# Designs tried in a protein design chat: VHH binders against q9p7j3. Part 178

Target 1, 174 residues: q9p7j3
Amino acid sequence: MILPLFPETQVHVFVYENVSNCAAIHEQLISQNPIYDYAFLDAATILYKKQVYSAIIRALEDRRDEQMKTKTIHSEVILSLSPKTEISSAFRQFSMTKKSKNIVVVKIDSKLTEEEEFERLDKLVEGNRVEFSDEELQKLIDFKVLKKNYKLDPSTLENPLASILSSIALRGYS
Short names: E, the ipSAE of ESMFold2; O, the ipSAE of OpenDDE; V2, 0.75 times the mean of E and O plus 0.25 times the DockQ between their complexes.

## First folded at step 14 (VHH)

Design cc7 (framework vhh_6qgx_2; at its last look DockQ between E and O 0.90; V2 from the best seeds 0.78)
Fold by OpenDDE, look of step 14:
Structure cc7 (fold): chain B 174 residues (1-174), chain A 124 residues (1-124)
Amino acid sequence: as target 1 above (174 residues)
Amino acid sequence: QVQLVESGGGLVQAGGSLRLSCAASGRTFKGYAMAWFRRAPGKEREFVATISWRGGSTFYTDSVKGRFTISRDHAKNTVSLQMNSLRPEDTAVYYCAAEPGYALLNTASEYDYWGQGTRVTVSA
């Protein structure tokens, strides 16, 4: 898809459940295998589509402004999910781990259609693709993790979206 | 207690310019995307322009591209719409809107907060 704010950038987002090879994927990421040039997120940390897209836009803004804190646009997406500026913290909070079961995969700067990109990614991920929707994400979320990551309290839990999105936007700003 | 208040509207001749301003009060809109919408007589409300909280990312409806510029001032907690080369078809009530994070769809339903609007009339 194309984001209106960044019309020259093709973005694809995929959701997989019951992934059996997260450990193997993680090893490839550690080794910086270029075939795995995606942002692999733990779905347990994602509640809304807008959360993911906000992080993507934030990362793209950072790139545009030459202010990326990480090495790659995909790592910047992971960082951008976090309200914290610490890269290591962001990765611990939001990145796929060896123990992850469900994942959200983001591709930025794709030259392929969504279908073509899916075919490519499907060779890497051993799991079931589900719709990228709030409904499906809600089934995969760990609210304990979500609350911890964004420091949600009873006053914000009623409508966590605003708090999450604001915190993403405000990262590194006073 | 959150309030968006538009100002700067008025009567202007075709080819003229106006600068609209939207001031936020009651709360800051830090981390919020801001936008302008407009409703012409007998028409539905339509998207005009949006700007990210950061302020560097903007998007415009096609009919205003090259003529309108949306900007924001974080220190003043305001968003502005510079309207140049105005046309009679730009006549409308202009509304300021705010949404947490980033706006994705450029639809009215995506924005949580709205001003009461300021009237812009462009004469031929």
Scores: ipSAE 0.878, ipTM 0.932, lowest interface PAE 0.5, mean pLDDT 95
Fold by ESMFold2, look of step 14:
Structure cc7 (fold): chain B 174 residues (1-174), chain A 124 residues (1-124)
Amino acid sequence: as target 1 above (174 residues)
Amino acid sequence: QVQLVESGGGLVQAGGSLRLSCAASGRTFKGYAMAWFRRAPGKEREFVATISWRGGSTFYTDSVKGRFTISRDHAKNTVSLQMNSLRPEDTAVYYCAAEPGYALLNTASEYDYWGQGTRVTVSA
């Protein structure tokens, strides 16, 4: 996918359900294994495609402007999902953990087609790929987690998408 | 009460310039991308330009690149479109719009808030 705001940057997003090896993936991420250079997100925290794309755009915006706070563009996506500036909190809230069951995986700056990138990723993830769609994400979300992560109350629950998306853009700018 | 109000439209000769302004009242649209769309007679609204909340990320439809500049001013709660080297093909009603977060697809269906429009007529 090519985003209009960043037309030179190719991104791919994959969704896996029933992943059996999150603990193994987690160890590889801690070891900074370059084969695992993706953003691995817990699908329980993701309700909308636009939530993910907005975090990607925010990370790319910060990279261009030399405002990144984390070491890699993929870790910056994880931070960018958060309405808060605290890096460790963002990772605890949105990143895949050893106990995650379903994941969203992001690749930024891909030089590969979606099929080629999938072939590589599928060797790393032991789970079932599903479509990256609002319909599939809705099946995997934990609404209690979503509400907590974005401080959604009864007044914002009528239109949670707008609240979530604006929070991503506002992080660190009041 | 939330309103987007465009101004600065009018009649101008080809090759001339106009500056459109869009003022927001009732809210500041914190964390929203702002955009300009236009509608020529008998056509659907088409995307013209977008600007991110922070103002550093912009995108323009090909037909206006190099001629139009979008900008925003948070203190005034406004977004502007500087239109230079105007052509008769730029004749349209221009609309200001707001979308939460970042512009993804630059389609009208993505935008929740719209102004009433300001007419720009470019004579040959």
Scores: ipSAE 0.611, ipTM 0.822, lowest interface PAE 1.5, mean pLDDT 90
ESMFold2 (binder alone), look of step 14: mean pLDDT 83; pTM 0.855

Design cd1 (framework vhh_5j56_2; at its last look DockQ between E and O 0.77; V2 from the best seeds 0.00; counts 0 for: pae E 4.2 > 2)
Fold by ESMFold2, look of step 14:
Structure cd1 (fold): chain B 174 residues (1-174), chain A 125 residues (1-125)
Amino acid sequence: as target 1 above (174 residues)
Amino acid sequence: QVQLVESGGGLVQPGGSLRLSCVASGFTDFTFDDYAIGWFRQAPGKEREGLSSITSSRGDYTSYSDSVKGRFTISRDNAKNTVYLQMNSLKPEDTAVYYCAAGYELSYPRDFDYWGQGTQVTVSS
């Protein structure tokens, strides 16, 4: 996919459920294996497509403006999901863990079609691909985690989208 | 909330050794073995300096600054929620307050959420 403000940048987003090898992927990420240069997110933290796209846009804007705080665009996406600017906190809150069961995977600056990128990714992830849609994301979310990550109170939980998107857009200004 | 407590500091003569301990507690969502631990120091009038770090997954991924490589060894005992810094061949230049810090081990670049209060190390004749 191509975002209007970033026409030269190809982005792919994949969702996997029932992933059996998150611990193995975690080891590859710790060792900084370049084959694993994706943003691996815990799907328990993602409720909306717009949540992911807003973080991608924020990361791309920060790269364009030479304001990235992390070393790769994929690590910047993980940071951009967080309402705070602390790198370790953002990863703790949103990144895939050894114990994750379902994941959202983002590739930015892909030189491949979506299906070609999927073929590469499918060699790395042992799980079942599902559609990147609000319907599928809703099945995978953990609302207790979402509430904690974005500090949502009961009045906000009825329709949390605006609060979440505001947190992403205003990171560093609140 | 995660808390870190350093111990093992003190006065030592040049060439001597000390072993620092960093004991962690207060985990809610994650266990100690999800955190990378780093050691830092700050001498009077100087910037805080990173010395060493260790991941929790296998204990195989350690790093050291050039100023301490070969003299200091980081290790961890996940059963005791503890990370150690063995400091050998101590020099007067090693005099500082030593801090441990913890961050989620997958963070990239390495970054730290939680900091101890520090323990004083003084190397003097």
Scores: ipSAE 0.267, ipTM 0.671, lowest interface PAE 4.2, mean pLDDT 88
Fold by OpenDDE, look of step 14:
Structure cd1 (fold): chain B 174 residues (1-174), chain A 125 residues (1-125)
Amino acid sequence: as target 1 above (174 residues)
Amino acid sequence: QVQLVESGGGLVQPGGSLRLSCVASGFTDFTFDDYAIGWFRQAPGKEREGLSSITSSRGDYTSYSDSVKGRFTISRDNAKNTVYLQMNSLKPEDTAVYYCAAGYELSYPRDFDYWGQGTQVTVSS
């Protein structure tokens, strides 16, 4: 996929359910294995496609403006999901854990087609790929976690997307 | 709400050894083995510097600054929520307050949220 604001950057997003080897993936991420050059997100924390895209765009803007707070574009995506400025907090909130069962995987600056990238990633993830859609994400979300991450209250639950996007966009400005 | 308590500091002669301990408590959403622990020090009139860090239980990943490589060893005991810093071949320039810190293990770069009160290490003849 090509984002209109960043035509030179190809982005791929994949969703996996019933992943059996998150603990193994987690270990590779801890060791900073370059083969695992993706953003691995806990699907329990993601409700909308636009949430993911907003974080990706924020990360790409930060990179463009030389304002990245993290060392890699993928870690910046994880940070960009959070309303908090602390890197550790953002990772605790949104990154895949060794106990995760469902994950969203983001690839930035891909040189491959979506299918080619999937074939590569499929060697690393032991789970079932599902469609990257609001419908599928809604099946995987933990609303308790979502409410906690974005401090949602009953007045914002009718349209949580607006609150989420505002939190992402205004991080560091409030 | 996570708390870290350092211990094991004291006065030692050059060439001597000390073993520092960092005990963590107060975990809620995550457990101790989800956190990376780092050791830092700050000498009077100097900036705080990172010395060593260690990640989770399944495959501990350790790192050391050049100033302590070969002399200091970091290890952890998850059953005791404790991280250790074995310091050998101590030098007068190692005199400082030593701090342990905790942060989520996947954070990159490593960002530590919680800090101990520090323990004094003095290396002198």
Scores: ipSAE 0.483, ipTM 0.755, lowest interface PAE 1.0, mean pLDDT 93
ESMFold2 (binder alone), look of step 14: mean pLDDT 80; pTM 0.816

Design cd2 (framework vhh_5j56_2; at its last look DockQ between E and O 0.40; V2 from the best seeds 0.00; counts 0 for: pae E 5.8 > 2)
Fold by OpenDDE, look of step 14:
Structure cd2 (fold): chain B 174 residues (1-174), chain A 125 residues (1-125)
Amino acid sequence: as target 1 above (174 residues)
Amino acid sequence: QVQLVESGGGLVQPGGSLRLSCVASGFTDFTFDEYAIGWFRQAPGKEREGLSSITSSRGDYTSYSDSVKGRFTISRDNAKNTVYLQMNSLKPEDTAVYYCAAGWELSYPRDFDYWGQGTQVTVSS
C-alpha cells in the first residue's frame, strides 16, 4: 500500500486472530531480534483502519520533520497511537503482549509486495490472517481497553473515531 | 512517577571493583518486571554513554558496550526492584557519574523514560 502523502514509502498492515505464539514473538521483541522488524499491536486496542493509518501518517510526518521521539519508525507508530507522550505508556497501551491473542502487524518501508511480505511474516506468526477492515477489527476490539486508552465517555462514544483521531493529533498539545 | 535511586559509587584504585545498585519505586500501572533497566555514564566534557541494559520476564536479555564488555556485569532482583552493575578491573577512564534508567521492555531500540540522579565513580591511585 502507498499512502498519498508519502508516495515513496510502502506500508503493509496485517491482522491475525487466534495467535498461539504471542509469547514467543514477545520474547524475540524483548531480545530485539532484527527479523521481527515490525510494529506488533494488540488488536484489542484497535477499532478502525483510520486509527492505524493516522498513527502511521503521524509517525512518517515526525520522521520527515526529524521530530521522532523514538529511535525507530515502528516504535514511533506505537507511540503515535497514544494520546500520552510517555513512550512506556504508549507501549503498555497498544503494543502486543505475551498474553495477546489477536494482533495487528504494521510494516513500514517495505521493499516487498503485500503477498511477499505476508509470506515472510507468516513464518513468524502462528495464527489466522483476516482482512484488515473495520468489520474484522470490531470483532477483536476490547471496548473497556479502548475507553481507557482514549478516555472515552458516553458523549464521545457516538463518534469514537473522531475522538480517537483528535487524541492522536493533539498528543503533546493538551 | 517512577523514581530511580543509584548507590554504591565512590573512590577506588585502578584494578579495583565496585557494585552499583539501582532501586526503582513509584510503579502504578506497570510492574518492575515489565521494565528494561540500563546503566549509563557521563564523564566531564563528554557525552553520555550507554554501558549495559537488562530486560525482564521471559529470560533476561543483557547487552554491553564494547568499552565495558568482560569487566562489567548487569543483573536484576525483581523481588527487590533492584538492578545491579558489578564493575571489575576498573580504570581511570571509567571515572564518571553513573546513571540508571528505566523504560518499557518492548521499546526498540531501547528507549528510557525515567532516570536517576546519578552516583559518582572515581578511579584514581
Scores: ipSAE 0.055, ipTM 0.477, lowest interface PAE 2.8, mean pLDDT 91
Fold by ESMFold2, look of step 14:
Formats: sequence, structure tokens, C-alpha cells
Structure cd2 (fold): chain B 174 residues (1-174), chain A 125 residues (1-125)
Amino acid sequence: as target 1 above (174 residues)
Amino acid sequence: QVQLVESGGGLVQPGGSLRLSCVASGFTDFTFDEYAIGWFRQAPGKEREGLSSITSSRGDYTSYSDSVKGRFTISRDNAKNTVYLQMNSLKPEDTAVYYCAAGWELSYPRDFDYWGQGTQVTVSS
């Protein structure tokens, strides 16, 4: 995928359900193995495609403006999902954990087609690929986690998109 | 909320040893073994400096600053929610308040959310 404001930046997003090896992937991320240079997100925290796209766009804008707070564009995506500015809390809230069952995986600056990137990623993830769509994401979300992460009150929980996107856009201001 | 309590500080002669402990509690949504623990110190009139850190994943990664490498050893007991700092060959320049800190172990770069109140170590003859 090519984002209009970032035409030279190729992005791929994959969704996996029933992942059996999150603990092994977690160990590779701890060791900073460059083969695993992706953003691995817990799908329980992602309800909309726009949530992921907004975080990607925010990360790319911060890179363009030399305002990144983390070491890689993929770690910056994880930070950008958070309404807060603290790196550790953003990772705690949105990153894949050893206990995750379903994940969303983002690759930015890919030099591969979507299918070529999938072939590489599929060697790393033991799970079932599903479509990156609002329909599939809604099957995997944990609404209790979503409410906690974005401090959604009961009145916004039925249609939380605007509240979530505002939180991502306003990070650092309130 | 996660809370950290340091212990094991005190007065020791140059060349001596101390073992610091950092006990963590207050975990609700996640467990101690998902946090990286770091040790820091702050001497009077100086900025706080990082000394060592440890994760809990299999094949645990440890790191040390040049100022303590070879003299200090970090270790972890997840069953007791505790991290230790074994301090050997202590020098007067090691005199400081020592702090432990906890952060999400996947944070990149390493970042810490929770801090203890510190324990005094004094190396003097």
C-alpha cells in the first residue's frame, strides 16, 4: 500500500489469528533480531483499519519532521497508537505480548510486494492469516482493553472511532 | 500500580561487597516477568546514571555500564518478584543512592515507568 502523502513509502499490514508462537516472537523482539523488524500489535487492541493507518501516518509525519522518539519507524507506530507520550506505557498497551492470540503486523519501507512480504512473515508467525478489514478486526478486539486504552466512557463505546482518532491526533496536547 | 522497594544498602569499606534487592508488587493486568528491571544511582551533585538492566525472557539479556562492568552483577528471581544487584570491589566513588526501576520489557528504546525510593550505599573507611 502507498499512502498519498508518502508516495515513496510502501506499507503492508497483515492480520493473523490463532497464533501459537507469540512467546517465541517475543523473545526475538527482546533480542532486537533484525529479521523481526515489524510492528507486532496485539489485535485485541485494534478495532479499525483507520486506527492503524492513523498511527502509521502519525509515525511517518514525525519521521519527516525529525520528531521521532523511538529508534525505528515500527517502534514509532506502536508509540503513535497511544494517547500518551510515554514509550513504555504505549508498548505495554498495544504491542504483542507472550499471551497474545491474534496479532496485527505492520511493515513500513517495504521493498517487497504484499505477497513477497507475506511469504517472509509467514515463516516467522505460526498462525492463520486473515484479511486486514474492519470485519475481521471486530472479531478479534477486546472491548474491555479498548475502553481502558483510550479511556472511552459508556456513551462513546458504541461508536468509538472518532474518540480513538482524536486521541491519536492530539497525543502530547491532552 | 506497580511499586518497587530497594533494600540492602549501608556502610561498607572500600573493596567490600553489598547485595541490593529490588522487590516489586502491585501487578494487576500483567506479571513481573513482562518487565525489564534496571539499576541506577545518583551521587551528590551528579546526574542519575544507569548501571545495569535485565529482562526476564528465556536467554535473558543483561547490560552494564562501563563504570561497573566486571564488578556488579544483576540477577532476577521471578518467583519472588525480585531483582538483585551484587556489588563487589566497592570504591568510594560508588557512594550514592541506588534506585531500581521497571519498564515494559519490549520498550524500544529501553524506558522505565516505575521507580523505587532508593537505598543509600556509602563506601568509606
Scores: ipSAE 0.114, ipTM 0.599, lowest interface PAE 5.8, mean pLDDT 87
ESMFold2 (binder alone), look of step 14: mean pLDDT 82; pTM 0.838

Design cd3 (framework vhh_5j56_2; at its last look DockQ between E and O 0.22; V2 from the best seeds 0.00; counts 0 for: pae E 8.2 > 2, unsure alone 64.8 < 65, placed apart)
Fold by ESMFold2, look of step 14:
Order: structure tokens, then sequence, then C-alpha cells
Structure cd3 (fold): chain B 174 residues (1-174), chain A 125 residues (1-125)
């Protein structure tokens, strides 16, 4: 996909359920293996497509404005999901863990079609691809985790989208 | 509330050795195994300097600054929630307060959320 504000930047987002090898992927991420240059997110923390796209857009804006705090655009996406500026906190809250069961995977600056990128990614992830859709994401979310990550009150948890998107957009201005 | 406590500092002659320990506690949702640990130091009037770090994943990835590479060795004992810094061939320039710090090990680049109170190392005749 091509984002209107970033016409030269191709982005793909994939969702996997029932992933059995998150510990192995974790090892590759720690060793900075370039084959694994994606953002691997815990699907338990993602409720909306717009949540992911807002984080991608924020990361791309920060790259454009030379304001990135992390070394790669994919690590910047992970930071951009957080309402706060601390890198380690953002990774702890949103990144795939060794115990994750379902993941959302983001590739930015792809030179491949969606299906070509999927074929490459599918060699790395042992799980079942599902559609990147609000319907599928709602099956995988942990609302207790979502509430904690975005400091949602019970009433806002019932209608959380605007609060979440505001947190992503306003990070650094508080 | 994660707590880090350094020990093993003191006075040592040039060329001597010390072993610092960093004991961690207070984990709730995650364990010591999920954290990377780093050692830092700060001499009076200088900025804090990163010295070494170690992850807990298979293969215990380590890194060292140029100022200590070859003289200092980092290691960890996850059963005791402890990280060590073995310091050999100590020089007067190594005199500083030494701190350990912990951060989520998947964080890239490394960043640290929890800091110990520090232990003084003094290298002099």
Amino acid sequence: as target 1 above (174 residues)
Amino acid sequence: QVQLVESGGGLVQPGGSLRLSCVASGFTDFTFDDYAIGWFRQAPGKEREGLSSITSSRGDYTSYSDSVKGRFTISRDNAKNTVYLQMNSLKPEDTAVYYCAAGWELTYPRDFDYWGQGTQVTVSS
C-alpha cells in the first residue's frame, strides 16, 4: 500500500494468529538479523487498523522531519504506538514477546508486492495469516492490555478509538 | 517496582582487579530473563559513560565500549538475578561511580528504564 502523504513509500501489514515460533523470531531480532527487518507487534495490543496506520504515519513524519529517536523506521513504528517518548517502555508494551501468540507485522520501504513480501515473511513466521481488518484484530485484542497501554477509563474503553489516535498524534507535545 | 543494587566497589591499586555485582528484584509481570543489563560509570565533572551490556537470550549477546574492551568482562547469572562486571588491569582513569541499569531486552536501540544507586570505585596508590 501507498500512503497518500508518502507516495514513494510502500507499506505492507500482515496479521498472523497461532504463531508457534515467537521465541525464535525474538532471538533473530536481538541479533539484528537483517532478514527480520520488520516491526513485529503483539496483536494483543492492536485493536484497529487505524491504530497501526497512525503509528506508521507518525514514524514516517518523524523520519521526514529528522526527528526519529530510534535507528530504523520499523523500531520507530513501535515507538510511535506509545503515548510516551521512552523507547524501552514502548517496546515492552507493544512489541512481540517470546510469549506472544498472535502478531501484526509491518514492512515499510518494501520493494515487493504484498504477495511477494508475504512469501518472504511466511518463511520466517510459523503461524496462520489472517486478514488485516478490524474484524480480525478484534478477535486477537486483550482489552486489559489496551486499557493499560493507553490509560483508558472504563467509559472510554467502550469507545476508545479517538483517545488512542490522539495519544499517538500528540506524543511529545504533552 | 524493579530495584537494582550494586556492590563490590572500593579502593584498589593500579593494575588490580575488582568484581562488581548488580542484583535485581521486584519484577512482577516479567522476569530478570526479559531484561538487558548495562554497566555505566560517571567520574566527577564528566558525562555518564556506557561501558558494557548483556542480554539474557540464547547466546548472551555482549557489547563493550572501546575504553574497557579487553579489560572488563560482563556476565550474568539468571538463577541469582545478578549481573557481574569483572574489571581487570585497573587504571586511575577508571575511578568513578559505577551504575547498573536494566531495560527491556528486545528494545532496539538499547534503552534503560531502571537504574541502581551506584557503587564507588577508586583506583589509586
Scores: ipSAE 0.012, ipTM 0.476, lowest interface PAE 8.2, mean pLDDT 86
Fold by OpenDDE, look of step 14:
Structure cd3 (fold): chain B 174 residues (1-174), chain A 125 residues (1-125)
Amino acid sequence: as target 1 above (174 residues)
Amino acid sequence: QVQLVESGGGLVQPGGSLRLSCVASGFTDFTFDDYAIGWFRQAPGKEREGLSSITSSRGDYTSYSDSVKGRFTISRDNAKNTVYLQMNSLKPEDTAVYYCAAGWELTYPRDFDYWGQGTQVTVSS
């Protein structure tokens, strides 16, 4: 996928359900294995495609402007999902854990086609790939976690997307 | 706010052993077991050198530099907020100030935000 604002940057997003080896993946991330150069998100924290795209765009903008707060573009995507400025908070809120069952995986600066990237990633993730869509994400979301992460209340739950996007955009300005 | 205090350094003869300890305190956002801990050293006139690191209890992973592999062992006791560096078969070239450092385990590339004051290790006959 090519984003209109960043035509030179290829991005791929994958969704996996019923992943059996999140603990193993987590260990590889902790060990900083370069083969696992992705953003691994807990699907329980993601409700919309636009939520993910907004975070990706924010991260790419930060990189473009030389204003990245984290060390890598993938970690910047994780940070960009959070309304908080603390990196550790963002990771706790949105990053895959060893207890995760469903995940969203983001690849930035891919040199491969979507299918080729999938084949590569599929060797690392033991789970079922599902479509990256709002419909599939809605099946995997934990609304308790979502409400906590973005401080949603009954008034904002009518249009949670607007609240989420505002939180992402206004991070550091409140 | 996180503070690290090294201890266990001293004078030892070549071939001898020392055990360094690093005690951490002052955690606010996370607990000790959420931090990776690393040992570094700096000899006079030389650059700081990374020796070993250990990740949190979420997935213990240890690493060693080639200069200390087979001789040094890193371990941690989360109940005591302490990381140890067992140093065996010490050589004169191991003489340096040894530092403990802490960083969030999921920060990559690995970045250490907190540093101790260091402890002197001298290997001499």
Scores: ipSAE 0.018, ipTM 0.354, lowest interface PAE 5.6, mean pLDDT 90
ESMFold2 (binder alone), look of step 14: mean pLDDT 79; pTM 0.805

Design cd4 (framework vhh_5j56_2; at its last look DockQ between E and O 0.84; V2 from the best seeds 0.00; counts 0 for: pae E 4.3 > 2)
Fold by ESMFold2, look of step 14:
Structure cd4 (fold): chain B 174 residues (1-174), chain A 125 residues (1-125)
Amino acid sequence: as target 1 above (174 residues)
Amino acid sequence: QVQLVESGGGLVQPGGSLRLSCVASGFTDFTFDEYAIGWFRQAPGKEREGLSSITSSRGDYTSYSDSVKGRFTISRDNAKNTVYLQMNSLKPEDTAVYYCAAGYELSYPRDFDYWGQGTQVTVSS
């Protein structure tokens, strides 16, 4: 996929449900194994495709402007999902955990087609790939987690998209 | 809310040893074994300095600053929600308030969002 503002940057996003090996992936991420250089997100925290794209765009803008707070573009995507600037809090809230069941996986700066990247990723993730779509994401979301992560009140919970996207876009602007 | 309490500080002669403890409690959603724990210190008039950290993965993933490597050892007892800092060969330059901190273990770079109140270590004759 091509983002209009970043036409030279290939991005792939994959969604897996019923993942059985998140604990094993977690160990590889702790050891900083370069084969696992993706952003692994807990799907329980993701409701919209636009939520993920907005975090990717924010991370790419910060890289372009030399304002990244983390060491890789993939870690920056995880930070960019958060309304706050604390790195540990963002990872705690949005990253895949040892206990995650469903995940969203982002690859930025890919030199591969979507099919080629999937073949590599599928060797790492033991789960069922589903379409990256609002329809599938809505089946995997935990609304209690979403409300907590973005501090949504009842008036916005029916249509939380604008509040979520504003939180991502405005992080760091007081 | 996560709470961290340091103990084991005090007055010690140059060349001596101390063992600091950091006891954690008050976890929500995550348990102690999902946090990285770090030790820091701050002397009067100086900036806070990171000393060591330890994760809770299946292997030992520890780190040390150059100023303490070889003299200090971090260790962890998840059953007691406790991390230790064994400090050997202490020097007057090690005099400071020592803090422990906790953050999610996958944070990259390492970052900490919970902090203890600190324990004083004084190295003097």
Scores: ipSAE 0.223, ipTM 0.641, lowest interface PAE 4.3, mean pLDDT 88
Fold by OpenDDE, look of step 14:
Structure cd4 (fold): chain B 174 residues (1-174), chain A 125 residues (1-125)
Amino acid sequence: as target 1 above (174 residues)
Amino acid sequence: QVQLVESGGGLVQPGGSLRLSCVASGFTDFTFDEYAIGWFRQAPGKEREGLSSITSSRGDYTSYSDSVKGRFTISRDNAKNTVYLQMNSLKPEDTAVYYCAAGYELSYPRDFDYWGQGTQVTVSS
């Protein structure tokens, strides 16, 4: 897809459930294998499409303004999900782990169609692709983790999206 | 909550060897083998310098600064929650306080959240 604010940048987002090889993928990420040039997120930490898009936009804005805190746009997406400024904290909060079962995969600067990109990614991920939608994400979310990551309380649970987006947008300004 | 304790420092002559140990504890959300461990040093009047790091639970990925490459070797024992720094061919310029640090292994670039108290290494004739 094309984001309105960044028409020159093509973005793809995929959701996988019941992934059996997260440990293997994790190992490739540790070794910084270029074939795995994606942002691999733990689906247990993602509740909304807008949460992901907000992080992507934040990362792209940082790149545009030459204010990236990380070395790659994909790592910047992971950082952008977090209300914290520490890179290690953001990765602990949102990145796929070797124990993950469900994942959200983000590709920035894709030169391929969504289907072509999927075919490439499907060779790396052993799981079932599901629709990237709020409905599907809600089935995969761990609310305990979500509440911890964004410090949600009963007063913000009625509209967690607003709190999440505010946390993402105001990172480094609080 | 994660704590790191360095040991093995001391006084050695030029050309000598030391083996530093870093023992980690206090992990809650993640296990030790999910953390990258790095060694740093700081000499009087100088900035802290990164020396070496090690990651991974299945296949270790190591890195070294040019100042210690070929002389220092980093390794880990996940069963003991310990990382080692074997220091050979020590030089007077290696004199510093050596620190162990821990960060989540997927962090990129590497960002360390937890630090030890440091151990003194002195290389002198």
Scores: ipSAE 0.430, ipTM 0.725, lowest interface PAE 1.1, mean pLDDT 93
ESMFold2 (binder alone), look of step 14: mean pLDDT 82; pTM 0.831

